# Ledger of designs, part 81: miniprotein binders against Mucin-6 (MUC6)

Target 1, 185 residues: Mucin-6 (MUC6), of Homo sapiens (Human) (q6w4x9r395to579)
Amino acid sequence: GHCSLEGGSFVTTFDARPYRFHGTCTYILLQSPQLPEDGALMAVYDKSGVSHSETSLVAVVYLSRQDKIVISQDEVVTNNGEAKWLPYKTRNITVFRQTSTHLQMATSFGLELVVQLRPIFQAYVTVGPQFRGQTRGLCGNFNGDTTDDFTTSMGIAEGTASLFVDSWRAGNCPAALERETDPCS
Below, E stands for the ipSAE of ESMFold2; O stands for the ipSAE of OpenDDE; V2 stands for 0.75 times the mean of E and O plus 0.25 times the DockQ between their complexes.

## First folded at step 17 (miniprotein)

Design hb2 (at its last fold request DockQ between E and O 0.93; V2 from the best seeds 0.83)
Fold by OpenDDE base, look of step 17:
Structure hb2 (fold): chain B 185 residues (1-185), chain A 119 residues (1-119)
Amino acid sequence: as target 1 above (185 residues)
Amino acid sequence: SEEEKIKEIREEVKKLLEEARKLIEEAKKAGDEEAVWLLEIAVRLLEEALKTGDPERISYALLFLSMALITVAEKKGDPKAVELLEKAQELLRKALEENNPELIKEAIKLIKEAAELLG
């Protein structure tokens, strides 16, 4: 399964359903029992302009009981708040630079992350087949059915992206919007 | 010439790639899953870097290889190998900063020496 966060506000789920949203919060991209130590992949969005439609991805976070790995748009990688030199590794996670513009997070448990730093901060999530039907979050449920990708954290299928996205907020943040008024978003 | 230097680096990287593959097999026999995991990534990065011959990509790949080998060295209790590899990483970072292929060559020498100790 491949999930992408592109263009500042566009998401394509594991099931290849595209959608967009505008939010300025931290959202859960991926939760699964296949992730050890209550692991979760999250995306941090912030405003990139004056209008509500000017939002962009600014960081990706992997959070578990033991680690909080943050890859930010300024190319700083931290774990539990401490900056780390690349390549960096834990027991089952490694973060390294592949090219001048691409960082990768590789894991021993079937999660892969590629981060494009420039010209737009973008992220690409890949999970192994063992994750099929066992994922939840903004990346969807990876079951081959696009019609149920907008399942909320409470297990309710939503018809709109905004309500779906809001349900996966990791904190108290403003509601997400679906406005497409600003092409710069 | 710069082109000649890159050619030499490529040849040396190919040799390291073969050594890394051997170490993967040894790690498999030893049941060191972590080493296998890391070295396989290193091999992939080296292979990708060799496709373009980009010194920058080569340096990144070698940095990762060094890290992977440090992991092996620590498990085997070989502090000399660790020291060599840490020095190699330092040189590679400097190589990236200065865009200096000579530093890459020096780093490769250290990595080779370390790999020999671990083999």
Scores: ipSAE 0.877, ipTM 0.944, lowest interface PAE 0.5, mean pLDDT 94
Fold by ESMFold2, fold request of step 19:
Structure hb2 (fold): chain B 185 residues (1-185), chain A 119 residues (1-119)
Amino acid sequence: as target 1 above (185 residues)
Amino acid sequence: SEEEKIKEIREEVKKLLEEARKLIEEAKKAGDEEAVWLLEIAVRLLEEALKTGDPERISYALLFLSMALITVAEKKGDPKAVELLEKAQELLRKALEENNPELIKEAIKLIKEAAELLG
């Protein structure tokens, strides 16, 4: 299973359903009982230009009871707020550079993350087959059926990406709107 | 020439891969799942780096291998191997900053010496 976060807020789910949204928030990408210590993968989006509808990925966060690993577009990697030299490891997570422009986070529990730092900050999530049917969040439910990939945090299938994305906010943020526009324009 | 320096580095990495594979088998016999996990990643990174011939990718893969071997050395209580591997990492970081393949060659020598101590 692959999920990607590319360019101007484009997402492709584990079931290969593409969508786009425009929002400035932290969102839950992936939750699963397969992630130890109540782990979750999150994505942080912020404005990327002068248009109010232009947003892009600025960080990816892996959070559990043991670790808070942040990979930021400024190329700094932290765990629990402390900057780390790469390659870095815990007992079940390692973070390292593949090249000057790509980082990888590998785990012993079937989650892998590749982060392109430049020219555009992008992320690629890979999960092992044990995650099938056991994921939730912006990357979808990984059940082989795209008709219910827009399942909200309350378990309700939505017809629009915006309502789906809004349900996965992990903070106090404005709702994600298709083509966010300045009401004063 | 630069191509000949890269070819020499690739040949030394191939020799180092054989030593790393031996250590993986020893870690499997010892039930050291962490060492197996890290060393198998290191071997994969080195194999992919060799396909490219890119000294930058080779350097990053060697940095990872050094971290994996430090993990083994600490469990075996071998401070000399740790010292060699930490120096190799320092050389590799400098090689990346300076684009200096001679520092990569020096680091490989230290990594190979440490791997022999751990085998």
Scores: ipSAE 0.767, ipTM 0.910, lowest interface PAE 0.8, mean pLDDT 87
ESMFold2, look of step 17: ipSAE 0.752; ipTM 0.904
ESMFold2 (binder alone), look of step 17: mean pLDDT 87; pTM 0.880
ESMFold2, look of step 18: ipSAE 0.705; ipTM 0.891
ESMFold2 (binder alone), look of step 18: mean pLDDT 87; pTM 0.882
OpenDDE base, look of step 18: ipSAE 0.847; ipTM 0.930
ESMFold2, fold request of step 19: ipSAE 0.720, 0.672; ipTM 0.900, 0.884
ESMFold2 (binder alone), fold request of step 19: mean pLDDT 88, 88, 88; pTM 0.889, 0.888, 0.887
OpenDDE base, fold request of step 19: ipSAE 0.822, 0.813, 0.837; ipTM 0.921, 0.918, 0.927

Design hb8 (from pb9 with E27Q R37K; at its last fold request DockQ between E and O 0.93; V2 from the best seeds 0.86)
Fold by ESMFold2, fold request of step 19:
Structure hb8 (fold): chain B 185 residues (1-185), chain A 112 residues (1-112)
Amino acid sequence: as target 1 above (185 residues)
Amino acid sequence: DIREEVKKLLEEARKLIEEAKKAGDEQAVWLLEIAVKLLEEALKTGDPERISYALLFLSMALITVAEKKGDPKAVELLEKAQELLRKALEENNPELIKEAIKLIKEAAELLG
């Protein structure tokens, strides 16, 4: 299974369903019982003024009870808040450069992430066949049926990408009005 | 000539994978198989930059093996090789790649 995050706001699910969205939050890309230690893969989006979509991917996060690996567009990789030299490894996760423009996170549990750093920060998620029918999040449910790929965090199949994407927001995303009225600069 | 030296390292890495399998060292098998794949891909291109990244990964995989075996000589060689490879990438200097390969080969021989 393949899921891609391109152009900052364009997603193609494990079942090859494409969609776009506008959002500035952290979203759950992938949850699955196949990920050890309650693992999840997340994507962070922020506003962009460049020639691409108005929002763009700025980081990808792998979070479990043991690790919080952040790969950000500034090309810094951290685990649990500590910057790491590449190549980096834990017992079951390794992060390394493939080329000057691409990083890879490989795991022993069937998850692979490739991050294009330049010219545009993009991410490509690959999961092994053991994940079939056992995924949730922005990358869909990997059951071979595109009609229910927009299943929300509450288990409701939606017809629109926006409702689906909004249901997978993670963490505290302040209201747009609060961000607009913030006096700090 | 660098390509021939990388091919020799690739054969040594494959032998170490078989030894790790026999020893039941699952992490070494996992990391070394990734290293072999990266080296094979880099070899196809001949790109010194890709070769350097693949060799950095191989060195990390071999350090893992060396630490488990308690071989500080191999660790020292591999850490020096990584330093040379990082410099090769920073300076765009392929001659430093040749020296790093020599150190990695010496370490691989100590490990098996």
Scores: ipSAE 0.804, ipTM 0.923, lowest interface PAE 0.7, mean pLDDT 87
Fold by OpenDDE base, look of step 17:
Structure hb8 (fold): chain B 185 residues (1-185), chain A 112 residues (1-112)
Amino acid sequence: as target 1 above (185 residues)
Amino acid sequence: DIREEVKKLLEEARKLIEEAKKAGDEQAVWLLEIAVKLLEEALKTGDPERISYALLFLSMALITVAEKKGDPKAVELLEKAQELLRKALEENNPELIKEAIKLIKEAAELLG
């Protein structure tokens, strides 16, 4: 399964459903019992301009009982608030520079993350087949059905992206806005 | 010259993977396999920058092995190699990469 966060406000789920939203919060991208130690992958969005529609991804966070790994657009990697030199490793997670513009987080439990730093901060999430049908969050449920990807944290299928996205907020933030625009714009 | 030396390191890394498998060190296997992949990819283009990143990862992986084996000399060599590689990236200096490779090779030999 491949999930992508591109263009500042575009998401493509594991089931290949594309959608767009504008929000300035931290959202759960991926939650699954397949992630050890109550792990979750999250995305941090912030304002990139003056208008409500000017939002962008600014960081990706992997949070577990043992680690809080943050990869920010400033190319700073931290774990539990401490800056780490790359390449960095824990018991089952490693973060390293792959190219001049790409960082990678690799795990021993079937989660992979590639972060493109420039020109736009973007993220690409890959999960193994063992995650099929067992994922939750903005990346969807990875069950091969795009029609139920907008399932909220409460298990309700939504017809709009805004309500779906809002349900996966990690904190108290403003409501997300849904926009249907040309993905090429 | 750098490419040839990296190829040699690849062979050493592969040997160490086999040893790690025999020892049941799953973490070492996991990390070294990533290192090998990165080195292989770097060799496709011969880009010194990508080579340096790959070697940095290899060094980290080998440090993990060295620590488990209790070989402080190997750790020291590999840490120095990482320092050189970071400097190489900053200065775009291939000579520093060559020096780092020597240290990594020496460390790998200690661990083999």
Scores: ipSAE 0.874, ipTM 0.947, lowest interface PAE 0.5, mean pLDDT 95
ESMFold2, look of step 17: ipSAE 0.758; ipTM 0.911
ESMFold2 (binder alone), look of step 17: mean pLDDT 85; pTM 0.853
ESMFold2, fold request of step 19: ipSAE 0.786, 0.783; ipTM 0.919, 0.917
ESMFold2 (binder alone), fold request of step 19: mean pLDDT 86, 86, 86; pTM 0.864, 0.858, 0.865
OpenDDE base, fold request of step 19: ipSAE 0.414, 0.843, 0.865; ipTM 0.739, 0.935, 0.944

Design hc4 (from pc28 with E19L S20A K112A; at its last look DockQ between E and O 0.92; V2 from the best seeds 0.85)
Fold by ESMFold2, look of step 17:
Structure hc4 (fold): chain B 185 residues (1-185), chain A 119 residues (1-119)
Amino acid sequence: as target 1 above (185 residues)
Amino acid sequence: SEEEKIKEIREEVKKLIELARKLLEEAKKAGDLQAVRLLFNAVWMLIEALKTGDPEKISEALLKLSEALIEAAEKRGDPEAVELLLEAQELLRKALEENNPELIKEAIKLIAEAAELLG
């Protein structure tokens, strides 16, 4: 399965459902029982333009009990806060420069992450077939059905991307409603 | 009946999910990304287990919630909460070995008490 995070805050789920959202937060991109030690892949979005609603991807984080690997738009890779030379290898994860503009995080557990550093910071997530029907987060549930890809963190299928995305916030950030309640004031 | 016992457990799990969701929001506000990772997973597993009503899946989800809360209790330095959660985990393992849903109910009470101490 393939999930993409592209410029303009566009996302395409593992079931090929496209959507766009506005938000400045850390979000759960992917969790699954197939990730060892309750691992989570997270996406960090921040303000990127002159409009208050323009946001873009600024970092991708893989977090487990042992590792916190951060790949950020400043092209620095850290694990547990320590900058790492590439190629960087742990027991089950390898991070390396794929091309002059792309980094890759390869794993032994069926997750692959490719990060485009330039011209725009983008991320491409690939998971093996063992993940089918067993994912959640911004990349959807990977069940072959696009109608329920907007399943919230409470297991409720929503019709709008904003409610779905807001439910997957993993950081201290305003909800979409707070940004809505102060219009023209 | 067996269905009535499972129904009671499911109602108690629903209450526990609300407590865990409150703790998840507190972890987000505190910037505790490790707690957020664990609580997102635990809450999701509880929701999935409720859909099935399977005591084994409920017990496995409760073990995950207990793990998340132990980590929070250790960071806070709350040994009372840790002791409650360790006892709950032992009850859940015994419930799985004996196929005994009454032990699940006891474990839920201990987890809820610990969650209240941490909230």
Scores: ipSAE 0.808, ipTM 0.882, lowest interface PAE 0.7, mean pLDDT 88
Fold by OpenDDE base, look of step 17:
Structure hc4 (fold): chain B 185 residues (1-185), chain A 119 residues (1-119)
Amino acid sequence: as target 1 above (185 residues)
Amino acid sequence: SEEEKIKEIREEVKKLIELARKLLEEAKKAGDLQAVRLLFNAVWMLIEALKTGDPEKISEALLKLSEALIEAAEKRGDPEAVELLLEAQELLRKALEENNPELIKEAIKLIAEAAELLG
């Protein structure tokens, strides 16, 4: 499964459903029992301009019992608040520079993250087949059905992205603005 | 009957989910991402367990909630809440071993009490 966060406000789920939102919060991007130690991948969005529509991804966070790995748009990588030199390796996670503009987080448990630093901070999440039907968050549920991708944190399938996105807020933030994109675009 | 017991458990779990949701909102306000992560997971597991009504799945979900609340209680320095939750965990483990839904009900009561202390 491939999930992408692109263009500052666009998301494509594991099931290839595209949608758009404007929010300035931290969101659960991926949670799954397949992630060890109750791990979760989170996305941090912030204002990138004056208008409400000017929002962008500014950091990606992998959070588990042992680690809080943050990859920021300024190319700083931290774990539990401490800056780390690349390549950085934990027990089952490695963060390294893939290219001059890309960082990669590789894991031993079937999660891969590629972060594009420039010109736009973007993220690409890949999960193995063992995650099928067992994911939740902004990346969806990876079950091959796009119609239920907007399942809230309370297990309710929504028709639009607004309530869906807000349900996965990890902080106390304003409600996100939402626009669903054409799947054929 | 067993069916009636499960029905009662389901109702109690629903109430507990609401308590957990309140705690989740508080965790969000506090910026405690660890708590948020754990509570999201626990709530999700509880909801999923309710779909089937499987006592085993319910017990597992309650264990996850208990773990989340123990961490919160320890962080706050609330030994009373910790004790309640540890007791609840023991009951849940026994419930799994003995397939005894009454122990689940007792555990829920303790978890709810602890949750209220933390709220």
Scores: ipSAE 0.849, ipTM 0.926, lowest interface PAE 0.5, mean pLDDT 94
ESMFold2 (binder alone), look of step 17: mean pLDDT 85; pTM 0.847

Design hc5 (from pc28 with V43I A72V E97K E98T N99G N100D; at its last fold request DockQ between E and O 0.95; V2 from the best seeds 0.88)
Fold by OpenDDE base, fold request of step 19:
Structure hc5 (fold): chain B 185 residues (1-185), chain A 119 residues (1-119)
Amino acid sequence: as target 1 above (185 residues)
Amino acid sequence: SEEEKIKEIREEVKKLIEESRKLLEEAKKAGDLQAVRLLFNAIWMLIEALKTGDPEKISEALLKLSEALIEVAEKRGDPEAVELLLEAQELLRKALKTGDPELIKEAIKLIKEAAELLG
């Protein structure tokens, strides 16, 4: 499954459902029983301009009991608040420079993260087949059915992205604006 | 009957989910991402467990909730809440071994009490 965060406000779920939202909060991208120690992948969005529609991804966070790995737009990688030199390796996670513009977080448990640093900070999440039907968050549920991708944190499938996105807020933030994208775009 | 007991447990779990949601919102306000992570997971597991009403799944979900609340309690410096939750975990572990729904009910009671202390 491939989930992408692109263009500052666009998300494509594991089931390839595209949508757009404008929020300035930290959101749960991915939770799954397949992630060790109840791990979670999160995305941090912030204002990139004056208008409410000018939002962008500014950091990606992997959070577990042992690690809080943050990859930020300024190319700083931290774990538990400490800056780390690349390549950085923990027990089951490695963060390294893939290219001059891309960082990668590789894991031993079937999660891969690629972060494009320039010109736009973007993220690409890949999970193994063992995650099928067992994911939740903004990246969807990876079950091959796009109609239920907007399942809230309370297990309710929504028709639009607004309540869905807000349900996965990890902080106390205002409601996000949402607009569903044309599948042909 | 056993069915009646399970029904009662389900109702109590539903109430506990609502209380947990409140705690989740508080954790968000506090910026406690660890608590947020754990509570999201626990709530999800509880909801999933309710779909089947399987006592084992319920017990496992309640264990996760207890872990989440222990995290909150420790950070807040509430040893009473921690003690209640540790006791609840013990009951739940026994429930997983014996299948006794009464142990689950007792655990829920303790978890609710702890949640009230943390609310």
Scores: ipSAE 0.890, ipTM 0.939, lowest interface PAE 0.4, mean pLDDT 94
Fold by ESMFold2, fold request of step 19:
Structure hc5 (fold): chain B 185 residues (1-185), chain A 119 residues (1-119)
Amino acid sequence: as target 1 above (185 residues)
Amino acid sequence: SEEEKIKEIREEVKKLIEESRKLLEEAKKAGDLQAVRLLFNAIWMLIEALKTGDPEKISEALLKLSEALIEVAEKRGDPEAVELLLEAQELLRKALKTGDPELIKEAIKLIKEAAELLG
């Protein structure tokens, strides 16, 4: 399954459901029982232009009991706050430079993350088939049904992205607003 | 009798989900990403367990909630809450081995007491 985070805060879920949101926060991108130690993949969004409604991806975080791996738009990779030279390897995670503009985080548990550093900071999440029907967060539930991909953190399906994205906030921040909800944005 | 105990357990789990959501919001405000990670997972597991009413799934979800609340309690320096949660985990592990719903009910009372101390 493939989930993408592209410029202008566009997201395409594991079930290919596209949506856009405008928010400045950290969000749960992916959680699953297939991630060891109750791991979570998180996405950090911040303002990207002169308008407060313009937001873009600035970092991706993988958080587990042992690791806090941050890949940020300043092209620095850290684990638990310490900058790491690439290639960087833990017991079950390897982060390396795929190309001059792309980094890759490969894991032994079926998660792969590719980060485009330039010209625009973007991320591409790939999960193996064992994740089918067992994901949650901004990348959706990977069940083959796009109509329930906007399932909130309380397990209810929404028809629009704004309440869905808001429910997955992992920080102290304002609620996300979809662009069509604010005609002045 | 066992069906009545399971029905009571499900009602108490619903209340625990609501209390845990309040603690999740507090963890977000505190910037405690580890607590946030753990609470998101535990709350989701409780919601999934309620769909079936399976006491084994409920026990496993309550173990995860206890782990999440221990992270919160340790961050706040509340050893009384930690003690209650460790005892709840012991009861839940025993419940998983024996299938005794009274042990789940007892563990829920301890978790709820700990959540009250943290709330």
Scores: ipSAE 0.820, ipTM 0.888, lowest interface PAE 0.7, mean pLDDT 89
ESMFold2, look of step 17: ipSAE 0.803; ipTM 0.879
ESMFold2 (binder alone), look of step 17: mean pLDDT 87; pTM 0.872
OpenDDE base, look of step 17: ipSAE 0.868; ipTM 0.931
ESMFold2, look of step 18: ipSAE 0.790; ipTM 0.876
ESMFold2 (binder alone), look of step 18: mean pLDDT 87; pTM 0.876
OpenDDE base, look of step 18: ipSAE 0.846; ipTM 0.918
ESMFold2, fold request of step 19: ipSAE 0.809, 0.819; ipTM 0.886, 0.894
ESMFold2 (binder alone), fold request of step 19: mean pLDDT 87, 87, 87; pTM 0.876, 0.879, 0.876
OpenDDE base, fold request of step 19: ipSAE 0.878, 0.880; ipTM 0.932, 0.932

Design hc6 (from vc8 with E5L V36I A65V K105A; at its last fold request DockQ between E and O 0.91; V2 from the best seeds 0.87)
Fold by OpenDDE base, fold request of step 19:
Structure hc6 (fold): chain B 185 residues (1-185), chain A 112 residues (1-112)
Amino acid sequence: as target 1 above (185 residues)
Amino acid sequence: DIRELVKKLIEESRKLLEEAKKAGDLQAVRLLFNAIWMLIEALKTGDPEKISEALLKLSEALIEVAEKRGDPEAVELLLEAQELLRKALEENNPELIKEAIKLIAEAAELLG
């Protein structure tokens, strides 16, 4: 399954359902029983301008019991708040520079993350087949059915992205907006 | 009724989740999201085993919150609940599940 965060506010789920939102919060991208130690992949969005529609991805966070790995738009990689030189390895996770503009987080448990640094900070999440039907968050549920991709954190399938996205907020943030132009794309 | 008790517990857990979000405690947020999800999924089938496993996860999440807040009483209740849940799984005893829920609920109230 491939999930993408592109153009500042666009998301394509593992089931290839595209949607967009404007929010300035940390969101759960991916949780799954397949992630060790109840790991979670999160996305941090922030304001890129003065309007509510000017939002962009600014960081990706992998959080487990032992690690808090943050890849930021400034090309800074931290674990538990400490800056790390690349390539960086901790247990079953390795973060390294893939290209001059791309960083990669590789894992031994079927999760891959590629982050494009320039010109737009974007993220690409890949999970193995063992994750099928067992994922939740903004990347969807990876069950081959696009109609239920907007399943909230309460297990309710929504028809629109707004309630879906808001349900996966990891912080105390305002509600996300839909269908506005994003100048940061 | 275990299902009703769990539903109430989910609601209380959601409140704690919101508090964790406000506090910026991403660890608690992560754990609570997971636990709540597992509880909801368990309720779909009503499988006592799945419910017990989900309650264990919730207990873990709440222990994290309790430890950070420095509430040893809540921690103690939750540890006891975990023990009951492990026994419930081993013995297939729904009464132990109910008892565990009561303890977890009490702990949640302390943390609320």
Scores: ipSAE 0.889, ipTM 0.939, lowest interface PAE 0.4, mean pLDDT 94
Fold by ESMFold2, fold request of step 19:
Structure hc6 (fold): chain B 185 residues (1-185), chain A 112 residues (1-112)
Amino acid sequence: as target 1 above (185 residues)
Amino acid sequence: DIRELVKKLIEESRKLLEEAKKAGDLQAVRLLFNAIWMLIEALKTGDPEKISEALLKLSEALIEVAEKRGDPEAVELLLEAQELLRKALEENNPELIKEAIKLIAEAAELLG
């Protein structure tokens, strides 16, 4: 299964459903019982311009009990806040430079992450077949059915990406912008 | 009955999830997302074993919250709930599940 996070806040799910959203937050990309210690893959989005429609990926985070691996657009890799030289290995995770512009996080549990650092920060998530039907988050549920890929964190299939994405917020995000009122007619 | 108690506990847990987000406690957020999802899925089956497993995960998540807030009373309640749930799984005893849910709900009220 393949999920992609590309420029302009575009996402393509494990079931190949494309969508775009406008948000500045940390989101759950992927949780699954196949990830050890109830691990989670998360994406951090921030403003890339003046309007809220200009948001982009700025970091990817893998979080477990033992590790908080952050790969950020400044090309620094940290674990639990400490910068690491590449290649970086734990017992079940290896982060290394795949090419001059791409980093790869390979794991023993069927998750692979490839991060494009330049020219635009983008991420590509690959999971093995054992994840079928057992994923949730922005990358969808990997069940071969695109009609329920917008399943919220409460297990409800939504018709719009915005409600689905908002349900997977994992950070202290600002409230929805108050509409600027125009007193002139 | 157990179904209604679990539904109420999901609602309380989602309130605590929002508080964990505000506190920047990403570990609690990770654990609460998982536990709430497991409870929702367990209700679909009605299987007491699945409900017990989900409640064990919720207790783990709430311990993370309680330790961050320095609330040892809530931690004690949650550890007791986990003991009851492990015993319920061993003995196939749904009355122990109800007792554990009450302890978890009491802990959640202390933390909310």
Scores: ipSAE 0.820, ipTM 0.891, lowest interface PAE 0.7, mean pLDDT 88
ESMFold2, look of step 17: ipSAE 0.796; ipTM 0.877
ESMFold2 (binder alone), look of step 17: mean pLDDT 86; pTM 0.857
OpenDDE base, look of step 17: ipSAE 0.856; ipTM 0.927
ESMFold2, fold request of step 19: ipSAE 0.789, 0.816; ipTM 0.887, 0.891
ESMFold2 (binder alone), fold request of step 19: mean pLDDT 86, 86, 86; pTM 0.862, 0.862, 0.860
OpenDDE base, fold request of step 19: ipSAE 0.875, 0.878; ipTM 0.933, 0.934

